# Designs tried in a protein design chat: VHH binders against WD repeat-containing protein 38 (WDR38). Part 30

Target 1, 314 residues: WD repeat-containing protein 38 (WDR38), of Homo sapiens (Human) (q5jtn6)
Amino acid sequence: MNSGVPATLAVRRVKFFGQHGGEVNSSAFSPDGQMLLTGSEDGCVYGWETRSGQLLWRLGGHTGPVKFCRFSPDGHLFASASCDCTVRLWDVARAKCLRVLKGHQRSVETVSFSPDSRQLASGGWDKRVMLWDVQSGQMLRLLVGHRDSIQSSDFSPTVNCLATGSWDSTVHIWDLRMVTPAVSHQALEGHSANISCLCYSASGLLASGSWDKTIHIWKPTTSSLLIQLKGHVTWVKSIAFSPDELWLASAGYSRMVKVWDCNTGKCLETLKGVLDVAHTCAFTPDGKILVSGAADQTRRQISRTSKSPRDPQT
Below, E stands for the ipSAE of ESMFold2; O stands for the ipSAE of OpenDDE; V2 stands for 0.75 times the mean of E and O plus 0.25 times the DockQ between their complexes.

## First folded at step 15 (VHH; framework vhh_brivekimig_d4)

Design y3 (from y1 with L59Y; at its last look DockQ between E and O 0.34; V2 from the best seeds 0.00; counts 0 for: pae E 3.9 > 2)
Fold by ESMFold2, look of step 15:
Structure y3 (fold): chain B 314 residues (1-314), chain A 120 residues (1-120)
Amino acid sequence: as target 1 above (314 residues)
Amino acid sequence: EVQLVESGGGVVQPGGSLRLSCAASGFRFDDYAMSWVRQAPGKGPEWVSSISGSEGSTYYADSVKGRFTISRDNSKNTLYLQMNSLRPEDTALYYCARDTSRYGPEFDKSSQGTLVTVSS
């Protein structure tokens, strides 16, 4: 068996999607990888069939740029966050807006769903984190403490906690198990710039990506930094853990996607292709990497499969 | 429709100062973080500084920390870079960028930039 020296990561299949009415700010894969969302400066969210590249729908409603979009974990819903200070909740199958969540005073920059798909967290330039009931659309809680915009968020899959990342260079861990109006939080310090992305692993480890060009992997229960991933030459935009937690994929604000060994912190592979800016990367359940981002400002590269670092043979 | 127009460059002697401006239009300025990026002749692009959507958090490359100050005036839709104690190594074409703009070794310029030359 090889010592783990990686081969160069190569693009195996590329699909291009049609023009948008404005620049694309965010993209997201459905949990099964069959659909891609794109959120645009034109105020629309677009749905695409990943394999064919076929446009499924174009949904208006936001009165300002869409800054972020995400699927619910069960795949039945998606959420969009906008400069119009709202979050919209959409039914995937019906392509219909179910709720408009109002409460933010400034642009909403991140949205995330709880693991059971019943709650939604949002944050943005008003420095506030809001928790919403998905079914009723009612605001459940207001979480304050960050000193600048909330730029990233993710729910823990194992404990009722929310992580948020901010322009103040900190990650806050909010313990949602408390019944009182106040919620205890813990700040994770170490980054030296904006916290642009967050991802929990299945076992509850937390990765944070930053404009300081690094990725930190934390154990939130002990508030300890486990390892730093250094090597990006640009700001980090998106990160994802492999299902077995051995690997991390990361995309920068450039053409680069990297795969890392979570135990050693070594970069195993680097993909460089025709993408101008990657918006998201994800692992399939069988360990393949999907990447979406801007290529040629008018097209998207969406499908990428390669040898998994977990199985270098095939 | 998004437009970023840099100005304020010029020729200065070492130790001098310049203030760069970036006029923004076609988007709601205070909903975006902004950055300065520079490119010296024959070199790849280099991040200089970033600022959040208000006069909040600012970050600098080590090579300019303590000498350059990024700021913005959201009422005028304008980003600034105050450059003090200029060195010949600061000679470059300077660009402003939104937080959604391309940045990296393969930086794809979206504007003309403003040239700063530091020489005797």
Scores: ipSAE 0.633, ipTM 0.825, lowest interface PAE 1.6, mean pLDDT 82
Fold by OpenDDE, look of step 21:
Structure y3 (fold): chain B 314 residues (1-314), chain A 120 residues (1-120)
Amino acid sequence: as target 1 above (314 residues)
Amino acid sequence: EVQLVESGGGVVQPGGSLRLSCAASGFRFDDYAMSWVRQAPGKGPEWVSSISGSEGSTYYADSVKGRFTISRDNSKNTLYLQMNSLRPEDTALYYCARDTSRYGPEFDKSSQGTLVTVSS
């Protein structure tokens, strides 16, 4: 099993996005990496072409700061969460708001789509998780169990489950197959601070990042901690599994993006100097790492890191 | 323009106490969770404490839990950090920050912060 030293990741392209009327609170790449979403304090969501850096559209509608945005898995939709206590559903191609989801009583901090893009979950400072039907805009379920604000969420790709992270330092796994009020079936404990980000792997592993500077990889089906990743010097902001699940990328409140071996828990590479602050990281389908962050308080930079093909040692 | 001005730092002996203040302006203060972040010489920024906007829920790093107390006065747009039982490892520049997203506290890097030095 050739433990092939991951090819040194090199920064290939840096693009600057600077047309926001306020601070950027969230960024998200499309599944194919071709589009970037940014949510801003100005209440708008911006769509960008990632290669050219061209602004595609600016969408208003929220009456408060946009706190979070995310694409649907199929890339046809995206959702935005706001301090105005609403979630908005948008059509990517038409750049139009399809639905305004009302029900939260406080700022909404996170949104996530089900794998089939038919459901949306939202959570926020009201300590509630709401499950929505994407087509009708109706609330399907209210999930109650967290003791504090919900800050992160993701759907399992293999089972009908939702994971949520909270300021209560726990991850809750919600089994959505159960007709009865989905009581948090399982609480994953181990973190000692806010769970800022969650990400499922393709096979159904769950990674959680925390302000305690650690990343945990879980097996949700057994509620077991598999690996703890230590090495960040600041709070973890974003995490993503590689498509082959061999690697995990993480961004902290630093200039550094770390790449981890998912099997050994070792940090394979630390990418330095790409951005002043890395906000989000993602993998493209072909295994490239996309990083979005801020170079200057007013300018977000997207850096594309590609694995240099190992020159075949002749 | 968003402004956060930290004050209250100084030199104290181990076991001593300090109270930091942050004056906030340029935004609706009560709509935002607020945080304290510190940066020791040669180290990266470290999250210290946060407080919610309306409910007053408080959160602490393990390193300061039981010793530090975060509070806020929304009528004065001011954030506070009471630091008791100070230790040499608490020596750092302390910054006030808005919690604007899940990405964590955003503090102005141009801010000078307030210096806390704990030394015998």
Scores: ipSAE 0.520, ipTM 0.806, lowest interface PAE 1.3, mean pLDDT 88
ESMFold2 (binder alone), look of step 15: mean pLDDT 80; pTM 0.795
OpenDDE, look of step 15: ipSAE 0.367; ipTM 0.734
ESMFold2, look of step 21: ipSAE 0.345; ipTM 0.713
ESMFold2 (binder alone), look of step 21: mean pLDDT 80; pTM 0.797

Design y4 (from y1 with F107W; at its last fold request DockQ between E and O 0.67; V2 from the best seeds 0.00; counts 0 for: pae E 2.2 > 2)
Fold by ESMFold2, look of step 16:
Structure y4 (fold): chain B 314 residues (1-314), chain A 120 residues (1-120)
Amino acid sequence: as target 1 above (314 residues)
Amino acid sequence: EVQLVESGGGVVQPGGSLRLSCAASGFRFDDYAMSWVRQAPGKGPEWVSSISGSEGSTLYADSVKGRFTISRDNSKNTLYLQMNSLRPEDTALYYCARDTSRYGPEWDKSSQGTLVTVSS
């Protein structure tokens, strides 16, 4: 760790352990950083203790690959999204499925909780965003406007708004305050590829990461682009704001995590990890960076098969 | 269970054309973005192009933009790459990939691929 970052900024890493029955599609840290979820092609969600790496439980129920998982902000629940076209809500303490949310017509690719943990947004290949009441499991709204799959989402921490990102290269801001039966939204254009990740800052700025290898920081209230962050050599996979909004961490499809100054747009540091791909990055409340990733079993097998002239088959 | 079988490679002169195909099975094809990745002899993998499962949104590497066209036929579970105006630097093994959303643009499953050679 060198130059350009404060003395108190620290990086923590979590590595998946190889007990999955299929490739890992998504990971998510609990709000306090003590637990990691992983969602797998085998249709299960796995819970891990971050400190020890111990597997805590393996939860089945989905009849297709789990594409995304995420904790509620209060830490009492988590949600999983699947190719089986459902979202499942789970009780963290009981390790049990509470509800199966049906309504999507194709694979569900993203899920996010409102800051009060009372609403859930979901989206996927049917190009529809659905809002759900967490307590009842009732669908509250259907939000339509994207021209291709919904790949990312996040709720604003300051107003009742939802951001969604899509293969159509746009971010939509859905103002949920205006009229409950009809929802006004605004498209943020500027990216040239899939919007793979979204993250609101504590003050309501929005970062978007894309397969165009850039990160954009927006002011959603004025629909204006504040800063483009360029420097990733691959697609962007995950982003997170620091709690004090001074920094943004980003992971590409590489072993590298970048830390950016949010006000100047300068890349302060490129952190090299031992992980094959960082799947997610997050900040703890005290400002430390958590990074999760692992070699998939299929990717590990590819790494064992070398095309090097010095790799005889013995 | 997931199977991707590439075909359509061959030897062509500079300026020539080829159409690559990738037959997919073992998953719901239209729920996944699909990609082409190539690997030149002695080089690492290089992402070429991606296409969404819906509306046909496409993305190309700068080195092939305007010359290559990715497409898919979801009724046949088949991905295509039309390669026009081929150059010697396009010589590579070409692989189709489902998992670039997981692994990124430069690494994928160890399929056999289909060889494209551009030489005079």
Scores: ipSAE 0.620, ipTM 0.828, lowest interface PAE 1.6, mean pLDDT 82
Fold by OpenDDE, fold request of step 18:
Structure y4 (fold): chain B 314 residues (1-314), chain A 120 residues (1-120)
Amino acid sequence: as target 1 above (314 residues)
Amino acid sequence: EVQLVESGGGVVQPGGSLRLSCAASGFRFDDYAMSWVRQAPGKGPEWVSSISGSEGSTLYADSVKGRFTISRDNSKNTLYLQMNSLRPEDTALYYCARDTSRYGPEWDKSSQGTLVTVSS
């Protein structure tokens, strides 16, 4: 298996998304990478065509800054979280709000969809995780256990579990198979700062990024730390597994995107100067890296696509 | 409009103490983690400390750990930094910052900061 020299990731395309009425707090790519969401301080969510950079729609409704947004795995829905203490569910095709989820008492900081897109989890400064039925908009479960704000979340693709990350520097794994009232959870300890991002691999590994400048890859089923990725000079903001789980991309606050070998823990490549601030990184199904963030000078959202680390430098 | 106003700076001798304050307005204070950042003359910005909006978790740079204490009073929309055992290397303009979660350890450029000078 020719350990081909990881092809230098070259920035292939840069698109500017500059029609926001306020600063962008969050961005998310659709599963196919064709659409980009941006949540703004102006209380709106924007939909963009990733390739052309065209604004598809601007959606108002929130009465406070949008803090987080994410697509459903099937790409038909997306959710936005806001300082107005609500989560909104949106239809992508219709560009309409389907549901306003009310229950949080403070700013909602994160949302995630279940793999089947039937459930939504939210978390925020009220230290609560709420599980919602996407269709009815009803709260299904209230998960309590974190000692501080929930800042990140992701559902397992293999087991009916939810992972949440918190300012308390812990990751909680919530087993959702158990019938109410009490959902058992496991706490993953090891980080020393805020858990800013979580990402499951397809096989069920869990990566956590932290303000302690490290990334941990966990085996949630055994609550074991598999590997620690060290190399970021600033806080980690976003992480994503490649589809084949061989690579992990991470974005930090230092204008750096890193690509890691998941097996060895080695940093394979560091992309400098891509964005002033990276909001999100993702892999496309074909293994390309997408990065969205803000540029210093224009506070514009920039999306960059990079070649797969496996793509030979043509 | 978001406003952050720092105060409490001054001149102190090595080993001395100061307490900085930051008055925040124009946003829901308790829904944001807050940070202190400092900039020494001729140097770049340095993150000092952060505190959760819930007041439950605090973070410190290694350079100030054990000497500085970050706290907040959400009822007063005020952030604090208790600085003990001050050293000459702590001399800097100190800023409070709201948007560290968004942009990292950056201060509000609109703020004036408060000057801390540690000298014999």
Scores: ipSAE 0.876, ipTM 0.942, lowest interface PAE 0.5, mean pLDDT 89
ESMFold2, look of step 15: ipSAE 0.585; ipTM 0.811
ESMFold2 (binder alone), look of step 15: mean pLDDT 78; pTM 0.789
OpenDDE, look of step 15: ipSAE 0.817; ipTM 0.914
ESMFold2 (binder alone), look of step 16: mean pLDDT 78; pTM 0.788
OpenDDE, look of step 16: ipSAE 0.291; ipTM 0.669
ESMFold2, fold request of step 18: ipSAE 0.462, 0.525, 0.475; ipTM 0.728, 0.770, 0.748
ESMFold2 (binder alone), fold request of step 18: mean pLDDT 79, 79, 79; pTM 0.798, 0.802, 0.795
OpenDDE, fold request of step 18: ipSAE 0.860, 0.873; ipTM 0.931, 0.939

Design y5 (from y1 with T58E; at its last look DockQ between E and O 0.40; V2 from the best seeds 0.00; counts 0 for: pae E 2.4 > 2)
Fold by ESMFold2, look of step 15:
Structure y5 (fold): chain B 314 residues (1-314), chain A 120 residues (1-120)
Amino acid sequence: as target 1 above (314 residues)
Amino acid sequence: EVQLVESGGGVVQPGGSLRLSCAASGFRFDDYAMSWVRQAPGKGPEWVSSISGSEGSELYADSVKGRFTISRDNSKNTLYLQMNSLRPEDTALYYCARDTSRYGPEFDKSSQGTLVTVSS
């Protein structure tokens, strides 16, 4: 009678991940969910086995805080962005740094991989977006146009386009299909504050999370806003689409994680966990929600699994 | 160790002005967005204003637009809030925060804040 499937969320697995030498700034799950990366104020990236909580490695090299980390879609690489103005590319299996990408003049705040894992985008406080070839480490392109820091990015899974979100409260969609000196872009306006996170859906819809406490879902091909998700009482930190695009998970700068119906815009569930700040949320391929954040500012990282109403596991 | 120390609060009459300061240490101030958050007695925390890096955008809550001005001096690692045309509803503890800090109902106060009281 009512729209939407009733959702029930339950905490199934909670693991505590400790031994960081500083506050955790970012975390990321591997594509298969078996590894967790954490980036720390101590300049290290830590790798953890998700199920056991075992520390796999602690990788130094950055000379400043690690602000962001992300796996490549194929799971073979990860990237880290730092206040030291560099991006580092790492081999997951060897736990070794392959490249140090230098070019940014200020802190690097976001990295993202293209769907084929062959390109990397980076952005930060110098207002520049840089595209890099993963294999060679060469900078391919410099994208300028944002009026303030680049805080978020994601590649489209369906077309060769990049979305970037900024402190200037806009999302830019960069068309990367032509080899030209200038890259045209379109601006998506509507947010009133920093665009802190971006996520494409599998079909090419784009979600943007903002310090204005809202999430917008856009159709980038038409530059149209499809729906606004309102209900967070804090800035939005992280968002993720479910694989079937029916749900969106979002974390605020708080212990709250929300699950939304993408068609109606209604908040279906709110999880209040033991976390201080949720750094990331993700959907597994089978529809479970993984959340990572800190419960003790210097000692613990928590991962939790919640079932989806569509894809429960006993 | 990251430290944020607020100062400049006090008691003022409605229509008055105050200038708050936040001294920052233990991190590279230039590479963080900074915010002011306030908490009135019996209320949850309320975001007031934010400023990006050294030449960044300024953002204001609707309740303070046109009356408050956020600024920063990166050479002194100091964040400021100039509050003009103060009203009784501006009475609150005021805190500064980095862009990594929790706020809202789960706001984690990392400092004592500075008290602003607006009363006749």
Scores: ipSAE 0.481, ipTM 0.736, lowest interface PAE 2.4, mean pLDDT 81
Fold by OpenDDE, look of step 15:
Structure y5 (fold): chain B 314 residues (1-314), chain A 120 residues (1-120)
Amino acid sequence: as target 1 above (314 residues)
Amino acid sequence: EVQLVESGGGVVQPGGSLRLSCAASGFRFDDYAMSWVRQAPGKGPEWVSSISGSEGSELYADSVKGRFTISRDNSKNTLYLQMNSLRPEDTALYYCARDTSRYGPEFDKSSQGTLVTVSS
C-alpha cells in the first residue's frame, strides 16, 4: 500500500484585486474558478476575472455593506447578502440585479444555492433561515430553530437537505422534503463556538469549521461525527472539499491554508500563503486550490496553489 | 475612517481583574458584531470573545469562558471586556476588532492594542 507522499502544493500565481471602495467582507469563486466575486463594505459586489485580475463589473444596489456572496452551482447567477436585511439575486452574464429578496429583519450573513440553482437559502442575525424561490423571488419557507445568528449554510448535493451553522455552536440539518414547518430534524452538537463555515462533499458528508479552531466532518444521515480536525491555531474561516473528497482545505485567520486527509483526519500540508490573511479557499474542478485573502486592508489577493505531482524519481 | 482604540490594560497579579475598553468610530457601531482578539508573545492571534450588534449575543473562547465578560454600550460606541480571575496565560496584547463577515474578527495589525500582563 504505497503511502504516496502527498504531492507538495505550490503557490503558482498571485493576483491582486483592487478598486473596492471599502473592506472586502466576502469572496467567492465561480464553479469553474474563472470568476471571482467580492462583496464590500461599500455596498457593492465586484466581479473579477480570476486569471487576469481584471475587474469585469461593479454592481451597486445594496444600501448597506455586503456581508456575503455566492455563485449558483450552474454559474449563471450569484446572490449577495447585506446588512440592509436584503438578499439580491444577480445575473452573471448581464451583470444585472434580477431580484431583491425582502423578509429578513436583520443583517443577512449567509446565502447558498440549492444544487439545481432553483432555490436559495439565507440566514442572519434574526435567527431565521429563509428558503427562496430563485425564479419568482418568493419566500418558500421559514426555518426556525437556531438559538442565535445563522452564519453559514450549504445544501446537500445528494438529498434535499440544508445545513446551517450558527453562533449557537450547532449545525442544523433541515429536511426540505417535509411540508411541515421544518423543525430542524437534527442538531449536530460538538463545536464550542460559532460555526463560521459549512461545506458538503459530493457524496454528502458535511464539514463544519468553527471559531473553536476545529473542523468537524459529519455524516448527516446518522448525525454522527466522523472526524475532528485539530491543528488550526486561529479560528477557521473557510473550508472546502476536493472534488474527489480525499482532501479538505481549510483557511484560518492566518497566512496558512491547511490540507487534510478526509479519511485519516491528518493534516497533510500546511501551505504558507503570500497573503496576510486567507479568507476563502476552494477547489477547482481539476483539483487546484484557490485561495483569496487580504494582503493589506485594501487589497485582496488570490493565490492559486497547484499540487505538483512529485515526479517519481526514477 | 474606521478607528478602534483599546485601553484598560495593565499589570495584575494572578487572580486579579481588569476591564478593557474599546472606543469605536467611523462606522455605525450597532450594526456590527465586535470582538476581542489577543496575541501573546510569540503566538498567533487568538479569538477571545464576540458580541453581536444589537441582539446582545455573546461568544467566548473556552479558555476564557466563565472568567471574561464582553459587553457593549452602543450609545457610547464602546466595547468592553471584563476580565476576572486572570491567569499568566492571559498575558497578551488585546485588540478590539469589528466583525465584518462570517470570517471572524478583523483587526488592524498596526494597532497597538492594550497590553495585559498577568504576573506574580
Scores: ipSAE 0.752, ipTM 0.903, lowest interface PAE 0.8, mean pLDDT 88
ESMFold2 (binder alone), look of step 15: mean pLDDT 79; pTM 0.789

## First folded at step 16 (VHH; framework vhh_brivekimig_d4)

Design ya2 (from y4 with K109Y; at its last look DockQ between E and O 0.10; V2 from the best seeds 0.00; counts 0 for: pae E 4.5 > 2, placed apart)
Fold by OpenDDE, look of step 16:
Structure ya2 (fold): chain B 314 residues (1-314), chain A 120 residues (1-120)
Amino acid sequence: as target 1 above (314 residues)
Amino acid sequence: EVQLVESGGGVVQPGGSLRLSCAASGFRFDDYAMSWVRQAPGKGPEWVSSISGSEGSTLYADSVKGRFTISRDNSKNTLYLQMNSLRPEDTALYYCARDTSRYGPEWDYSSQGTLVTVSS
């Protein structure tokens, strides 16, 4: 299997999204990549058509800055988290708020959907993780264990587990099969600073990024650290696995995007100056890397330039 | 209540050195990244340096890289900024800030800052 040096990544500016009334705190692509969601300090969530850059809708309702937003895996819903201590559930097609989830006592910093889009997890400065029923809007579980703000969360794709990352520098794995109250099943320790982001791979590996400038790839089932990725010169802000789990993309505060070999831990490519601040990295189904930056409200696309097989000059 | 109190500012000649301190209280200090931010007269706030919570991973603005050193003593809940080779352009009110944003340029502080003046 020719571990071929990934084709030279080409980076180009795709679109500029400049209609926000405040700084962008979060960006998220829809599962199909056709829509971009942005949450802003102005308390609004914005929906954009990715290809054209057209603003589709601006949704108010939050009474504080939107800190985080994500689409549901099925693409029908999205959620927003805010400093107003609430999570809102929205219908994508109708551009309408369906539910206001109340329970947090401080700013909510992260939200994530379960793979089946039936549950939502949220976390924030109250050091609490809440599990919600998406349909009813009721809180199902309160998960307590972190010692500081929860800044990231993601559901396992294959196991009924939730991972949360905190500024206490730990990742907690929550077994959701357990009877209430759910106790953290495992704490993954190794980072030496705030955990800013985490994501599962399709197979169930977990990556975490930290302000300690490192990325850790974990095997959650064994609570083992598989590999540490070193090379960022600033804190890591976003990470994403490629669909085939061969690559991991990461974005740092220093406007650097790095692509890593997940098996060897080597940095394959470093892209500098792509964005002022990269908030979100994602892979498209065709293997392209999409990066959204909030500072300049731009979207950058990093594509694999397939070296056309040089026709053997006969 | 989160409290940050800066000290150590003063008047120095170009090429001189100062050490700033920030006393933190009201939160788990070692769990947070901390930053120094400065504001010169007539200018907006400028990020200077950041340090992670536990092991002290550091980051610097290009304008101060090689001259300033950020450090912390978690046992004392204190943040430091050693400033060497000071320049007139370093003149500013210096603030200690707790990092409160996932993506960086958001801080809180509760103090009035400490004034650093670099003049011949």
Scores: ipSAE 0.194, ipTM 0.628, lowest interface PAE 2.6, mean pLDDT 85
Fold by ESMFold2, look of step 16:
Structure ya2 (fold): chain B 314 residues (1-314), chain A 120 residues (1-120)
Amino acid sequence: as target 1 above (314 residues)
Amino acid sequence: EVQLVESGGGVVQPGGSLRLSCAASGFRFDDYAMSWVRQAPGKGPEWVSSISGSEGSTLYADSVKGRFTISRDNSKNTLYLQMNSLRPEDTALYYCARDTSRYGPEWDYSSQGTLVTVSS
């Protein structure tokens, strides 16, 4: 579509991956973009080298489908959440499970790491958010307040706060800075369906994606809605801010990834992959947009698309 | 192989009722949220309603709140949509979807959906 792409734009690279024993439910890029995790219906987490498509490892342990996976920000660990009601912490370099976090009574649907990689948040169908110490594996706090299942979470990069998104159509902001038996929260209302994904920007803005096909960008410190991004034809699955906060990438439950101007809300580009579902999108530190999608066991495909920020001195 | 088969559509007059069913197979139904999506000819897909796992938390599009009720029977691997007070704008092909399943104007639908026509 964009024949006028600047010379500094990184070109798309598509790789097809197989070998999953079931449908892929979630994927995540490592912080540097060099590895891809995939979580599968078969109860395994797979690690892939992004450029070559080489399978690096296949890790079992979960006794039910893996619903969600994420790298720690430092890249040394990853976490997986499962229908078996557990979260597992894994050492990336050793390809070994370090801890099994038990406490949830229903499927765990989201995990997220604190920016320093020392804490982990989890949430799921029991309507509870749990905070864990990564080093010890002990539960630090239990956060209750959502009226329905929790689907998404992310830690603020600038303050000790956690955002969680729920089937109750709200985002809760939990202030973790106070050492008290209770943790205060604020609810961000505006979506009309499940909050399927959350992403903080580097400066602390929050984007929320929803099954209502919209994305909202919030300023959590004032609980203000800054802008709504409309244009997806399906549910929103994944969102990511660019490192310079000029752009936001979003993937729907489709082959489509959209790139948005964060200030105007204008959709700048729509990228179409070869897979029928894009599970995640991310920005590398150098500004490339990475997209991962995999459909089901019979297709076992993972694709990647990238786009770099342009030089502002045109 | 994941299979979702919709049924229960038909022609009704405005104000009438229908109950749609979705028979699921090839996966552990109890472990998934389920949704209804509809698509009128020439239009993009419109999310209608969703239900979480066995505890049954529900969400509805504003256009159907108070008129439609989503439910599931996990013992029968079946998803339902009770549609009351039907309006002409509810006319569409109705599809069920698993929370990780594909849908949309550019997806390859293997199911035919179930057609609901509200007219006289």
Scores: ipSAE 0.283, ipTM 0.635, lowest interface PAE 4.5, mean pLDDT 79
ESMFold2 (binder alone), look of step 16: mean pLDDT 78; pTM 0.783

